VHH binders against Translation initiation factor eIF2B subunit alpha (eif-2Balpha). Designs and how they scored, part 16

Target 1, 305 residues: Translation initiation factor eIF2B subunit alpha (eif-2Balpha), of Caenorhabditis elegans (p34604)
Amino acid sequence: MVQESIISSFRGKLENDPSKSTSLATVETLLEVLDRSRATTVAEFQNELNQVVAALEKTDYSSTSIRSAADLFTRFTSLAPAALLDQEDFSQVLDLYRQRARSFIKNVRGSRAKISKCARLFFTHHMNILTHSYSKVVLETILDAHKSGYHLHVWVTESQPDASGKLVFEELKKNGVPTTLVLDSCVGYVMERIQAVLVGAEGVMETGGIINKIGTVNVCIIAKSRHVPVYVCAETIKFVREFPLNQADIPQEFKYRTSVIERNNLELEHPDVDYTAPEFLTLIITDVGAMKPEAVGEELIKMYI
Short names: E, the ipSAE of ESMFold2; O, the ipSAE of OpenDDE; V2, 0.75 times the mean of E and O plus 0.25 times the DockQ between their complexes.

## First folded at step 5 (VHH; framework vhh_7aqx_2)

Design R1 (from S15 with R27F S31D G56D; at its last look DockQ between E and O 0.93; V2 from the best seeds 0.00; counts 0 for: pae E 2.1 > 2, unsure alone 61.8 < 65)
Fold by OpenDDE, look of step 5:
Structure R1 (fold): chain B 305 residues (1-305), chain A 126 residues (1-126)
Amino acid sequence: as target 1 above (305 residues)
Amino acid sequence: QVQLQESGGGLVQAGGSLRLSCTTSGFTFSDYAFSWFRQAPGEEREFVGAISWSGDSTDYADSVKGRFTISRDNAKNTFYLQMNSLKTEDTAVYYCAADTRFYSGEFLDSTEYDYWGQGTQVTVSS
């Protein structure tokens, strides 16, 4: 019953705010758990969080985003002075965790704006950009650049099978950004007109590679072959301590929705995401600055130490 | 051992120019983005500017924008701060910093940078 209510809360956060990321919804939900927690030990509290995370991962929202967000949240909240941990009253520890959690969430909420500002440092005033699928941070980045006087032309892939790119196309058009909808199969055809590829990520791997909407790897390979830079806009909360070497190394839970895994024959299903190796990426633009893909590992270490 | 060493500081008259250098060693120069900071007496350390790995992107504080230019020479493991049209308010100890990340001015926390120089005094007289 408790788990159902938590899941409901999580879903509500996302359904009531389409601009809210899965990652942010995750950590907000975990904060609610923390606020209500009556745990008396670190182990008890951690167990409570783990149970919630497990429940969230059973939803059809991005498991990658949920996991990365949860891991970072847990890491961030679990930091307490030894002196405080030695006290019999665990309530003080929980209070500290709550304070830290709120600070963490505040930073997460501001992450897109930071990314957007950083990204503009790599833009020219007249740039043709290609984007793939629907990314909130990418959309915001483009819109902010437009508002700041950049004359961008955005090429958006349809991004089958759900045609999520059409949503981006419509939003850009609505905001007066010159935009062209592109068939996924035409990416190679249009790449000669593109000066930069801008994509989001469901997860940034320790390798510096990304998990993103199916078709991302194709776009990036084509871009690389044409010497078009590929910029990834991703919040640090999407950084994952995983080290995939190929597509097969991506966990099934990252590739498929939970409902599909449970109900369908995966041999007959197309994955929802693919892995783009670091060699096809130019920069990862984050809320803590831009970095080369090869620097992601180091950043992860910093985040978890 | 990682080392960053600033040079080129000194006394200059308002309206004058000065070029600072930061010479680095102990790490792969091309893997790092670089920044300049400054700290005036009684003030907090503030961001001056940054340069990306290839040098194709730069960021500057509003207070120095249009007057200061950062460049880098990967062959010499050195990056520079060209300061033109200097003002008395530019008087400070200037520090060079290195990080694998390229920061926007809004991202900068002095505690987040991997490496720091010892600083060089710049004094602008009226």
Scores: ipSAE 0.790, ipTM 0.905, lowest interface PAE 0.5, mean pLDDT 92
Fold by ESMFold2, look of step 5:
Structure R1 (fold): chain B 305 residues (1-305), chain A 126 residues (1-126)
Amino acid sequence: as target 1 above (305 residues)
Amino acid sequence: QVQLQESGGGLVQAGGSLRLSCTTSGFTFSDYAFSWFRQAPGEEREFVGAISWSGDSTDYADSVKGRFTISRDNAKNTFYLQMNSLKTEDTAVYYCAADTRFYSGEFLDSTEYDYWGQGTQVTVSS
């Protein structure tokens, strides 16, 4: 088994294409594993995938994104009862899985465009938007609306400690979108000027709440208190079968990078992520339509049934 | 038992107007977004328009934009399609559909809707 080769391929996909999500890179890497597989049973193949996913989670990329993408990849590629899959020539079963995996990945690649078009239906032509951190789908949504003639003013939080919001700010300014960069602590001051908050998610929980860059829950609480709608743009590959009650209930692997968990005292570490309960969110805008947070559980059931 | 029932179809002259109604029961009306579809003989079912849960957002197919208006009345558990400036090309069976999701028009998949009505015939004569 050459786990180092797979990890190198995964890193290469992300390093060579800055626009590629961790979720997409994960499923593309799993397709490589499937293409090379010589498994003779479903159980053997599933074990092979599980070992690769565990190796990918040893990287410092988002564990939430890797796990959700891997779970959905497995679900959409493996559709038959075990009895039907115990064929004398399992290579034909693997070929079916390969066909389904390629179709799945094609649909994943189209998700951002669908989200962008759906999100515009909630915009007004003159609109102050607040966004937090860096979300590739939110950035694409804003740029699509701007190109379509919407007159937006985008307020971007700096998003410490990594200052990822500066990347969004620079890209929006480069494309001619009126943009103001603000401190994370400035959100309460600015909110009275904002017509909508637009954020991404690393994961959308079965509760309808989200996991996203630290600071997201603060933005959403303030928005709720000021009656500003919060729109979450998220692909359905970000949907996760978790039911957290509070910040403490979120698994450590979702809150911290793997290297931090392995090498550092977590009592002293800044968490990467927070949880925003569904009561603070207005809509989840996805590649299968916009939905109220309480409808996420129903959609998850459909994906796993 | 969820039920959607279209009404208001019929025969109308080109250039005329018609208003379709979709009356619903068996679910909480305010939890649903609604869409109208139509199907001419020998054709695929075609998106006409959609309205969000509150009615604040709508979407329309390009072929009907500016002529058709979708609306909803949560107090009556009913939503409507007002059709103006009708053309012979608008002749079709019109269906109402409900889902907890609000779809962008071109990306709607009719197999994803939770509930469908029975259809009502609209015929536009010259």
Scores: ipSAE 0.473, ipTM 0.787, lowest interface PAE 2.1, mean pLDDT 86
ESMFold2 (binder alone), look of step 5: mean pLDDT 76; pTM 0.773

Design R2 (from R1 with S104L; at its last look DockQ between E and O 0.81; V2 from the best seeds 0.00; counts 0 for: pae E 2.2 > 2, unsure alone 60.2 < 65)
Fold by OpenDDE, look of step 5:
Structure R2 (fold): chain B 305 residues (1-305), chain A 126 residues (1-126)
Amino acid sequence: as target 1 above (305 residues)
Amino acid sequence: QVQLQESGGGLVQAGGSLRLSCTTSGFTFSDYAFSWFRQAPGEEREFVGAISWSGDSTDYADSVKGRFTISRDNAKNTFYLQMNSLKTEDTAVYYCAADTRFYLGEFLDSTEYDYWGQGTQVTVSS
């Protein structure tokens, strides 16, 4: 019963604010849990969080984003001085966790703006950009650049099967950004006109590779073959301690929605995401700066130390 | 052992120019982006500018934009801060920093950079 209410809250956060990321919704939900927690030990509290995270992962929202956000949140909240942990009154520890959590969430909320600002350092004033699927951070980045006087032409893939790219196309058009909708099968055809590929990520792996909407790897391989740089815009909260070597290494829960997995007919289903190896990526642009894919592992370590 | 060493600091008159150098060792130079910081007496350390791995991208604080230029020489494991049109308010200890990440000035606490130099004094007189 408690889990249902939590899931409802989580869903509500996303449904009521289409601009809100799954990651942010996740950590906000966890903060609510923390605010209400009456745990008396670290173990008890951690167990409580784990239960909530497990419940969230049963939703059809990005499991990768939920997991990465939850892991970082948990890590961040678990940091307390030994002296405080030795206290009989665990309420002080919870208070500290709450303060830290709020600080963490504040940073997460500001992440897109930072990414957008950083990304512009790699743009030219007249640039043709290709993007794939729908990414909130990429959209914001492009719009901000446009507002800042960059004359971008954005090529947007339809991004089947859900045609999520059309949403980006419409939004860009609405905001006066020159934009062209591209068939997924035409990416190779148009790449000679493209100066940079800009994509989001559901997850950034320890390898420096990314999990993103199906078709991403195709776009990036084509870009690489044409010496077109590929920039990934991703919040650090999407960094995941996973080390996939190939498509098969991607967990099923990352590939498919929970509802699809539960149908037990995955062989008849196309995955929702694919893995793009680091060799096909030029930069990961994050809220803590831009980095080469090879540097992601190091940053991830820093985040968890 | 990783080392960053600033040089080129000194006394200069307002309106003058100065070029700082940061010589590095102990790590792969091309794997790092570089930044300059400065700290005036009684003030907090502030971001001056940064340069990307290839040198094709730079960022500057608004206070120095148009006056300061950062460059790098990968063959010499050295990066530079060219300071033109110096003002008295530019007086500070200047620090060079290295990180695998680019554009950290507004994003991270200065303590989060991988490596720091010891600093060099720049004094601009009226």
Scores: ipSAE 0.634, ipTM 0.842, lowest interface PAE 0.7, mean pLDDT 92
Fold by ESMFold2, look of step 5:
Structure R2 (fold): chain B 305 residues (1-305), chain A 126 residues (1-126)
Amino acid sequence: as target 1 above (305 residues)
Amino acid sequence: QVQLQESGGGLVQAGGSLRLSCTTSGFTFSDYAFSWFRQAPGEEREFVGAISWSGDSTDYADSVKGRFTISRDNAKNTFYLQMNSLKTEDTAVYYCAADTRFYLGEFLDSTEYDYWGQGTQVTVSS
């Protein structure tokens, strides 16, 4: 009953604010759980949190985004000085967690602006950019550069089957950005005109590779073959402790929505995401700076200690 | 062990120029991005400029944009800050810093860099 209420709150956050990421909605929802918690031990609180995360993962929102956000929320909020761990009144521990959670969320809210400013340092003032699917941070990055006087032409893939690239196309056109919508199969044709590929990520793996909307690996392979740099814009809240070697190593829950897993024969279903290995990526541009894909592992260690 | 050493500081008249060097050792130079920071007495450390691993991308604080240029020489394991049109307000201790990340410096905490030099004094007189 409590889980049903918190799931409704989570959905509401995303439905009421089209610009809000699944990652941000996840951590805001976990703050609600923390604010309302009456746990008396660390183990009790962790169990409460784990149950809510499991419930959120049952929704049809990105499991990758929910998992990474929840893991980082737990790491950043649950560290306590040893003196407080001996505290008879656990409410003081919860108050510390609440304060750290609010600080963490404030930083998450500022991440897109930092990424946008960093990313345009790699742009030229006149360039053709190719983007695949819909990424809120990529959209913000392009709009920021446009407002800053960059003269961009943006090529957006349709991103079948959900056609989410059409949303990016419409938003860019509304803001006066020269934009061409193309078929996913057209990427090879247009790559010769492209100076940079700019994509988001649902998850950044410890390998430095990414999980993103199906078709991303195709775009990146083609870009590599034509010596076009691939810039990934991703908040560090998207970093995930996974070490995949190939598409098969990606957990099924990352590839398919939960409702599809529960209802359908997965041998016959179209996956929602693919994996792009780090050799096809040029930079990961984050709220803590731009990094080469091979540096992601070191950064993850700092986050997860 | 990693070492960064600044050099080239000194006294210069307003309107003049000065070039700082940061010589590095103990790591693979091409794997790192570099930044310059400065600190005037009684002030917090302030970002000056940054340069990417390849040298193709740079960023500068608004207060120095158009006057300062950061560059790197991978053959010498050294990076530089060319300071032109100097103002008395540029008087500070200048520090070089290295990280495998390329930082967007105006809002980055200076303590987040992996390695720091010891600093060199620049004094701009009127």
Scores: ipSAE 0.478, ipTM 0.788, lowest interface PAE 2.2, mean pLDDT 86
ESMFold2 (binder alone), look of step 5: mean pLDDT 76; pTM 0.781

Design R3 (from S22 with Y102F S104V; at its last look DockQ between E and O 0.02; V2 from the best seeds 0.00; counts 0 for: pae O 12.2 > 2, unsure alone 62.1 < 65, placed apart)
Fold by OpenDDE, look of step 5:
Structure R3 (fold): chain B 305 residues (1-305), chain A 126 residues (1-126)
Amino acid sequence: as target 1 above (305 residues)
Amino acid sequence: QVQLQESGGGLVQAGGSLRLSCTTSGFTFDDYAFSWFRQAPGEEREFVGAISWNSGSIDYADSVKGRFTISRDNAKNTFYLQMNSLKTEDTAVYYCAADTRFYVGEFLDSTEYDYWGQGTQVTVSS
């Protein structure tokens, strides 16, 4: 019953604000849990969070984003001075957690702006960019660049099967950005005109590779073959401690929606995401700066220490 | 240590103009979006306008659109509300607020703002 209300809250956050990321919705939901928590021990509180996270992962929203966000949130809220932990009154610890959580969320909320600003360092005033699927951070990055005087032409893939790229296309058009919608099968054809590929990520792996909308790996391989740089815009909250070596190593829960998994016919289903190995990526542009894919592992260590 | 301080309020006749300023300290100004709210006596606090961190996105309440202009000066850590063609119904305490949210559409809800000013009284007489 409590779980249903939490899931409802989580869904509401995303449905009522289309600009809100799954990651941000996740941590905001966890903050609500923290604010209402009456836990008297660390273990009790951790259990409470774990239950909520498990419930969120049962939704059809990105499990990768939920997991990475939840892991970082939990890590951040688990840090308390020993002196406070030794006290009989756990309420002081919870208060500290609440303060830390709010600070954490504040940083998350500011992440897109930082990414957008950083990304412009790699743009030219007249640039043809190709993007794949729908990424909030990529969209915002492009829009900000446009508003800042960059004369971009954006090539957007349709991104089947849900044609999510059309949403990006419409939004860019609405904002006066020169935009061309591209068939997924036409990416190789148009790549000769592209100066940079800009994509988002549902998750950034420890390898420096990314999990993103199905078709991403194709785009990036083609770009690499043509010596077109591939830039990934991703918040650090999407960094996840996974080390996949190939497509098969990607967990099923990352590849398919929960509702699809529950049908138990995955062999008949196409995955929703694919893995793009680090060798096909040029830079990961994050809220803490731009880094090479190989530097992601180190950054991840810093985040969890 | 974080401070937001409104200034520029006062008494003005209908049809007149005022310019409100919000001076900030204690945080990185360039990283924040800023908003103006107002609250009349007996009324709920309402959104007036917001400006994103890079001024790329600006939004106004319908009631003030075309009359009010919001801007920011990063060098001065100050953002502004230029109020023209003031009406008696514009009478309220005006508050400045700061937030790290990115999309202006998100700024309509006052409950999630990081920092608030103390407010400045604006009175528009007939």
Scores: ipSAE 0.000, ipTM 0.256, lowest interface PAE 12.2, mean pLDDT 89
Fold by ESMFold2, look of step 5:
Structure R3 (fold): chain B 305 residues (1-305), chain A 126 residues (1-126)
Amino acid sequence: as target 1 above (305 residues)
Amino acid sequence: QVQLQESGGGLVQAGGSLRLSCTTSGFTFDDYAFSWFRQAPGEEREFVGAISWNSGSIDYADSVKGRFTISRDNAKNTFYLQMNSLKTEDTAVYYCAADTRFYVGEFLDSTEYDYWGQGTQVTVSS
């Protein structure tokens, strides 16, 4: 009953606030678990968290976003100094966890703004940008640059099969950004007009490569062939401890929705995401700075050690 | 191995100027962001300023803004701090630090940096 109440709260956060990321909803849900916890040991508390995370991963929301957010939440919030572990009253440990969790969530909420400010460094005042699919952080970044006086023309792929690029097109148009909606197959045609590709990520791998909406690897290969830089806007909460070599190495729960995995023959199914190797990426623009793809592994070590 | 070496410290009168250098080896200089920190006796290290790997973002602590300038020379693998209009409260050991990211306008505490120099003393007399 506790599990179902928590899962309903998670879904409610995403359904009631269209701007909220799956990552943020995950960590806010884990804070609710922490606030309600009556655990008396570290092991008991960690088991509570693990059970909730497993339940969240069974939803049809991004498993990549849920896993990365949960791993970082646990790392940043639920370690205790050795001196506190000597305490007879575990409630003091839980209070420390709650304090850390609130600080962590504040940082996560501020991540898009930090990325947008960092990304300004890479805009020119008259610039054609290509973006693929819908990314909340990319959309915010483009709108921030527009409001700051950059004269942009944004080329948005429709991003089949869900056509999520149409949402980006409409929002940019509403805000007065010159925008062209194109077919996914049009990327090669327009690339010689493009000064930069700007995409999001569903996950940033330890290799420095990314997983993102199907079609991203095609965009990035074409950009590489035309010497167009590819900038990835991604919060560090999306960093994942995976080391794929190719498309087949990506875990199936990242490529397909849970309902598809449980019901369908995956040999016949269209994948939702692809993998883009780090060699096709120029920079990953994050809430802790812009970095070369090869630096992601070092940043992940800091997060987990 | 990765090495950072500060130089250019010394004794200077209030209102004077010094230029600190941070020379690096053991990595590709162009791939790193750099920061200056300082530490007065009995105090924690405090952030002074940072520069991104591409020199596109430079940030300063409020206490030094307008007086200190950070720059980098990729050809010499050297990172600089030009200190003008020095005050007695600028007296400290100055450290350079490096990381594979650059600072995005938020101050990172000293525990976020992997590579440090040994420090150079700056003393500002009245």
Scores: ipSAE 0.000, ipTM 0.246, lowest interface PAE 11.9, mean pLDDT 82
ESMFold2 (binder alone), look of step 5: mean pLDDT 77; pTM 0.794

Design R4 (from S15 with R27F S104P; at its last look DockQ between E and O 0.11; V2 from the best seeds 0.00; counts 0 for: pae O 14.7 > 2, unsure alone 63.9 < 65, placed apart)
Fold by OpenDDE, look of step 5:
Structure R4 (fold): chain B 305 residues (1-305), chain A 126 residues (1-126)
Amino acid sequence: as target 1 above (305 residues)
Amino acid sequence: QVQLQESGGGLVQAGGSLRLSCTTSGFTFSSYAFSWFRQAPGEEREFVGAISWSGGSTDYADSVKGRFTISRDNAKNTFYLQMNSLKTEDTAVYYCAADTRFYPGEFLDSTEYDYWGQGTQVTVSS
């Protein structure tokens, strides 16, 4: 019953606010758990969080985003002075965790704006940009740049199978941004007109590679072959301590929705995401600045130590 | 702690040249665009020029175009303002600034810059 209510809360956060990321919804939900927690030990509290995270991962929302956000949240909140941990009253520790959690969430909420601002450093006037699928941070970045006087032309892939790119196309059009919808199969055809590729990520791996909407790797490989830079806009909360070497190394839970895993033969299903190796990426633009894919590992260390 | 420090200012004759430096610390240099501003006595601070993160793009005020050049050295965490063909009207305190933006017209708003130097005096005599 408790798990159902938590899942409901999580879903409600996303359904009621289409601009809210899965990552943010995750950490907000975990904060709610923390606020209600009556744990008396660190172990008990950690177990409580783990149970909630497990429940969230059973939803059809991005497992990668949920996991990365949850891991970072847990690590951030688990930092307490030894002196406090030695006290019989664990309530003080929980209070500290709550304070830290709120600070953490505040930073997460501000991450898109920081990314958008940083990303403009890499734009040129009258730049033709190609984007793939629907990314909230990428959309915000483009819109902000447009508002700031950049004369961008945005090429958006339709991004099958759900045609999520059409949503981006419509939003850009609505806001007066010159935009062209592109068939996924035409990416190679249009790449000669593109000065930069801008994509989001469901997860940023320790390798510096990204997990993103199926078709991302194709776009990036084509871009690389044409010497078109590929910029990834991603919040640090999406950084994951995974080290995949290929597509097969990506966990199934990252590739498929939970409902699909449970009900369908995966051999007959197309994955929802693919892995793009770091060699096909130029920069990862984050809320802490732009970095090369190779620097992601180091950043992760900083985040977790 | 973030620090920006200007150097290279001084007295120069009209028609002469001067090179200003801004040395930075406390932040990731490569992630920032940089700008130069100047303020003459009794006047408002005005934009001089800016350089993008890569150094591939620059923007200059009309009053200094063709005479001033901005460059950056990421290895030294330093960016520069080369001032040639100096005029008496170029006399001002020159400030360096750091920001995570680079777009036309937006540099005019100095209130939005993330970090500022203390300034260096440039005096051009007739």
Scores: ipSAE 0.000, ipTM 0.232, lowest interface PAE 14.7, mean pLDDT 89
Fold by ESMFold2, look of step 5:
Structure R4 (fold): chain B 305 residues (1-305), chain A 126 residues (1-126)
Amino acid sequence: as target 1 above (305 residues)
Amino acid sequence: QVQLQESGGGLVQAGGSLRLSCTTSGFTFSSYAFSWFRQAPGEEREFVGAISWSGGSTDYADSVKGRFTISRDNAKNTFYLQMNSLKTEDTAVYYCAADTRFYPGEFLDSTEYDYWGQGTQVTVSS
């Protein structure tokens, strides 16, 4: 089964490289599909991609990350000029797609470094930062600023139930960054010491709001109440064409792993993520620059035109 | 009608100073970040510096850092480039640009800026 070998390749990319995001692994996997494809029409190729994406969404990795990455991959790689499409040899169309896909993936690989350098422009040289959960972009941003001579003290939530904040705490301590690990329930207590909240995102919605690890909305509400800016570090590959109104409006696929949806009574389960509306956010810092949350919709449209 | 217009260019001796202005109209000034670019004859457009929506954050090209200062004045809908210790290699047409995003200079794609001015010539004589 071709889908099972592709799924194994996808899992391998994530297992063999701890620094690799689900988004990057998705687009690298779709490039493999494109490289092997013998499709003879655009519709046939698109159906190939759709089948693979559906299979990847069932792997218990973030559906939000897989869907957004796949949508953008398809948009940036699979369009061809009309003149090329009327050729009898579709292999030239596939070669163009492959060329575009490699360029797209190169840009995705460079995104974290761009975000780190952009985010640093908003830091003061002496700064207490609060971060929630584990974000590879946020971790890289903090380490970049530290190496550049910024004097940071980082407050990290435990991020229960998976306790992923403990990993961030240990990595920052190992690199000589002054760091304090706190309970998720302690955010209100420490916020008066904090100059900025720095979080990642699993998805940035067209509204300018974000989906991120459960507990993020609580952190951001508390920050807003104390007039502490909230900076979101997110690659544009995380932008999602969804326009949610509230927590209930977020698709179940974004909140729960597929295996949990299929097997469990959701009345007894807790979601993996929550939604933070744009009014609780200050800036979205991306690989194409920093923007106010209300500008996300326009930027997302540009990516699709 | 959105407009950006540079002024304040001219001829100046090496080591001298010059202040450029970019006057804006037709949009909400506080919603935009601003940048200065320059282009010498026969060369590509080069990033000079940028300033965030509130003026709280700036970025500068290495070639001008420490010599040039960007500022903004919300009451006048104007932002400025103060150029000190000018060198002959600073000779160029200087452009102002606006976008709703704040760009670090090394991430430039000039086609992504929403609005551009027409340019003003700065000539630095030896």
Scores: ipSAE 0.447, ipTM 0.785, lowest interface PAE 2.4, mean pLDDT 86
ESMFold2 (binder alone), look of step 5: mean pLDDT 77; pTM 0.790

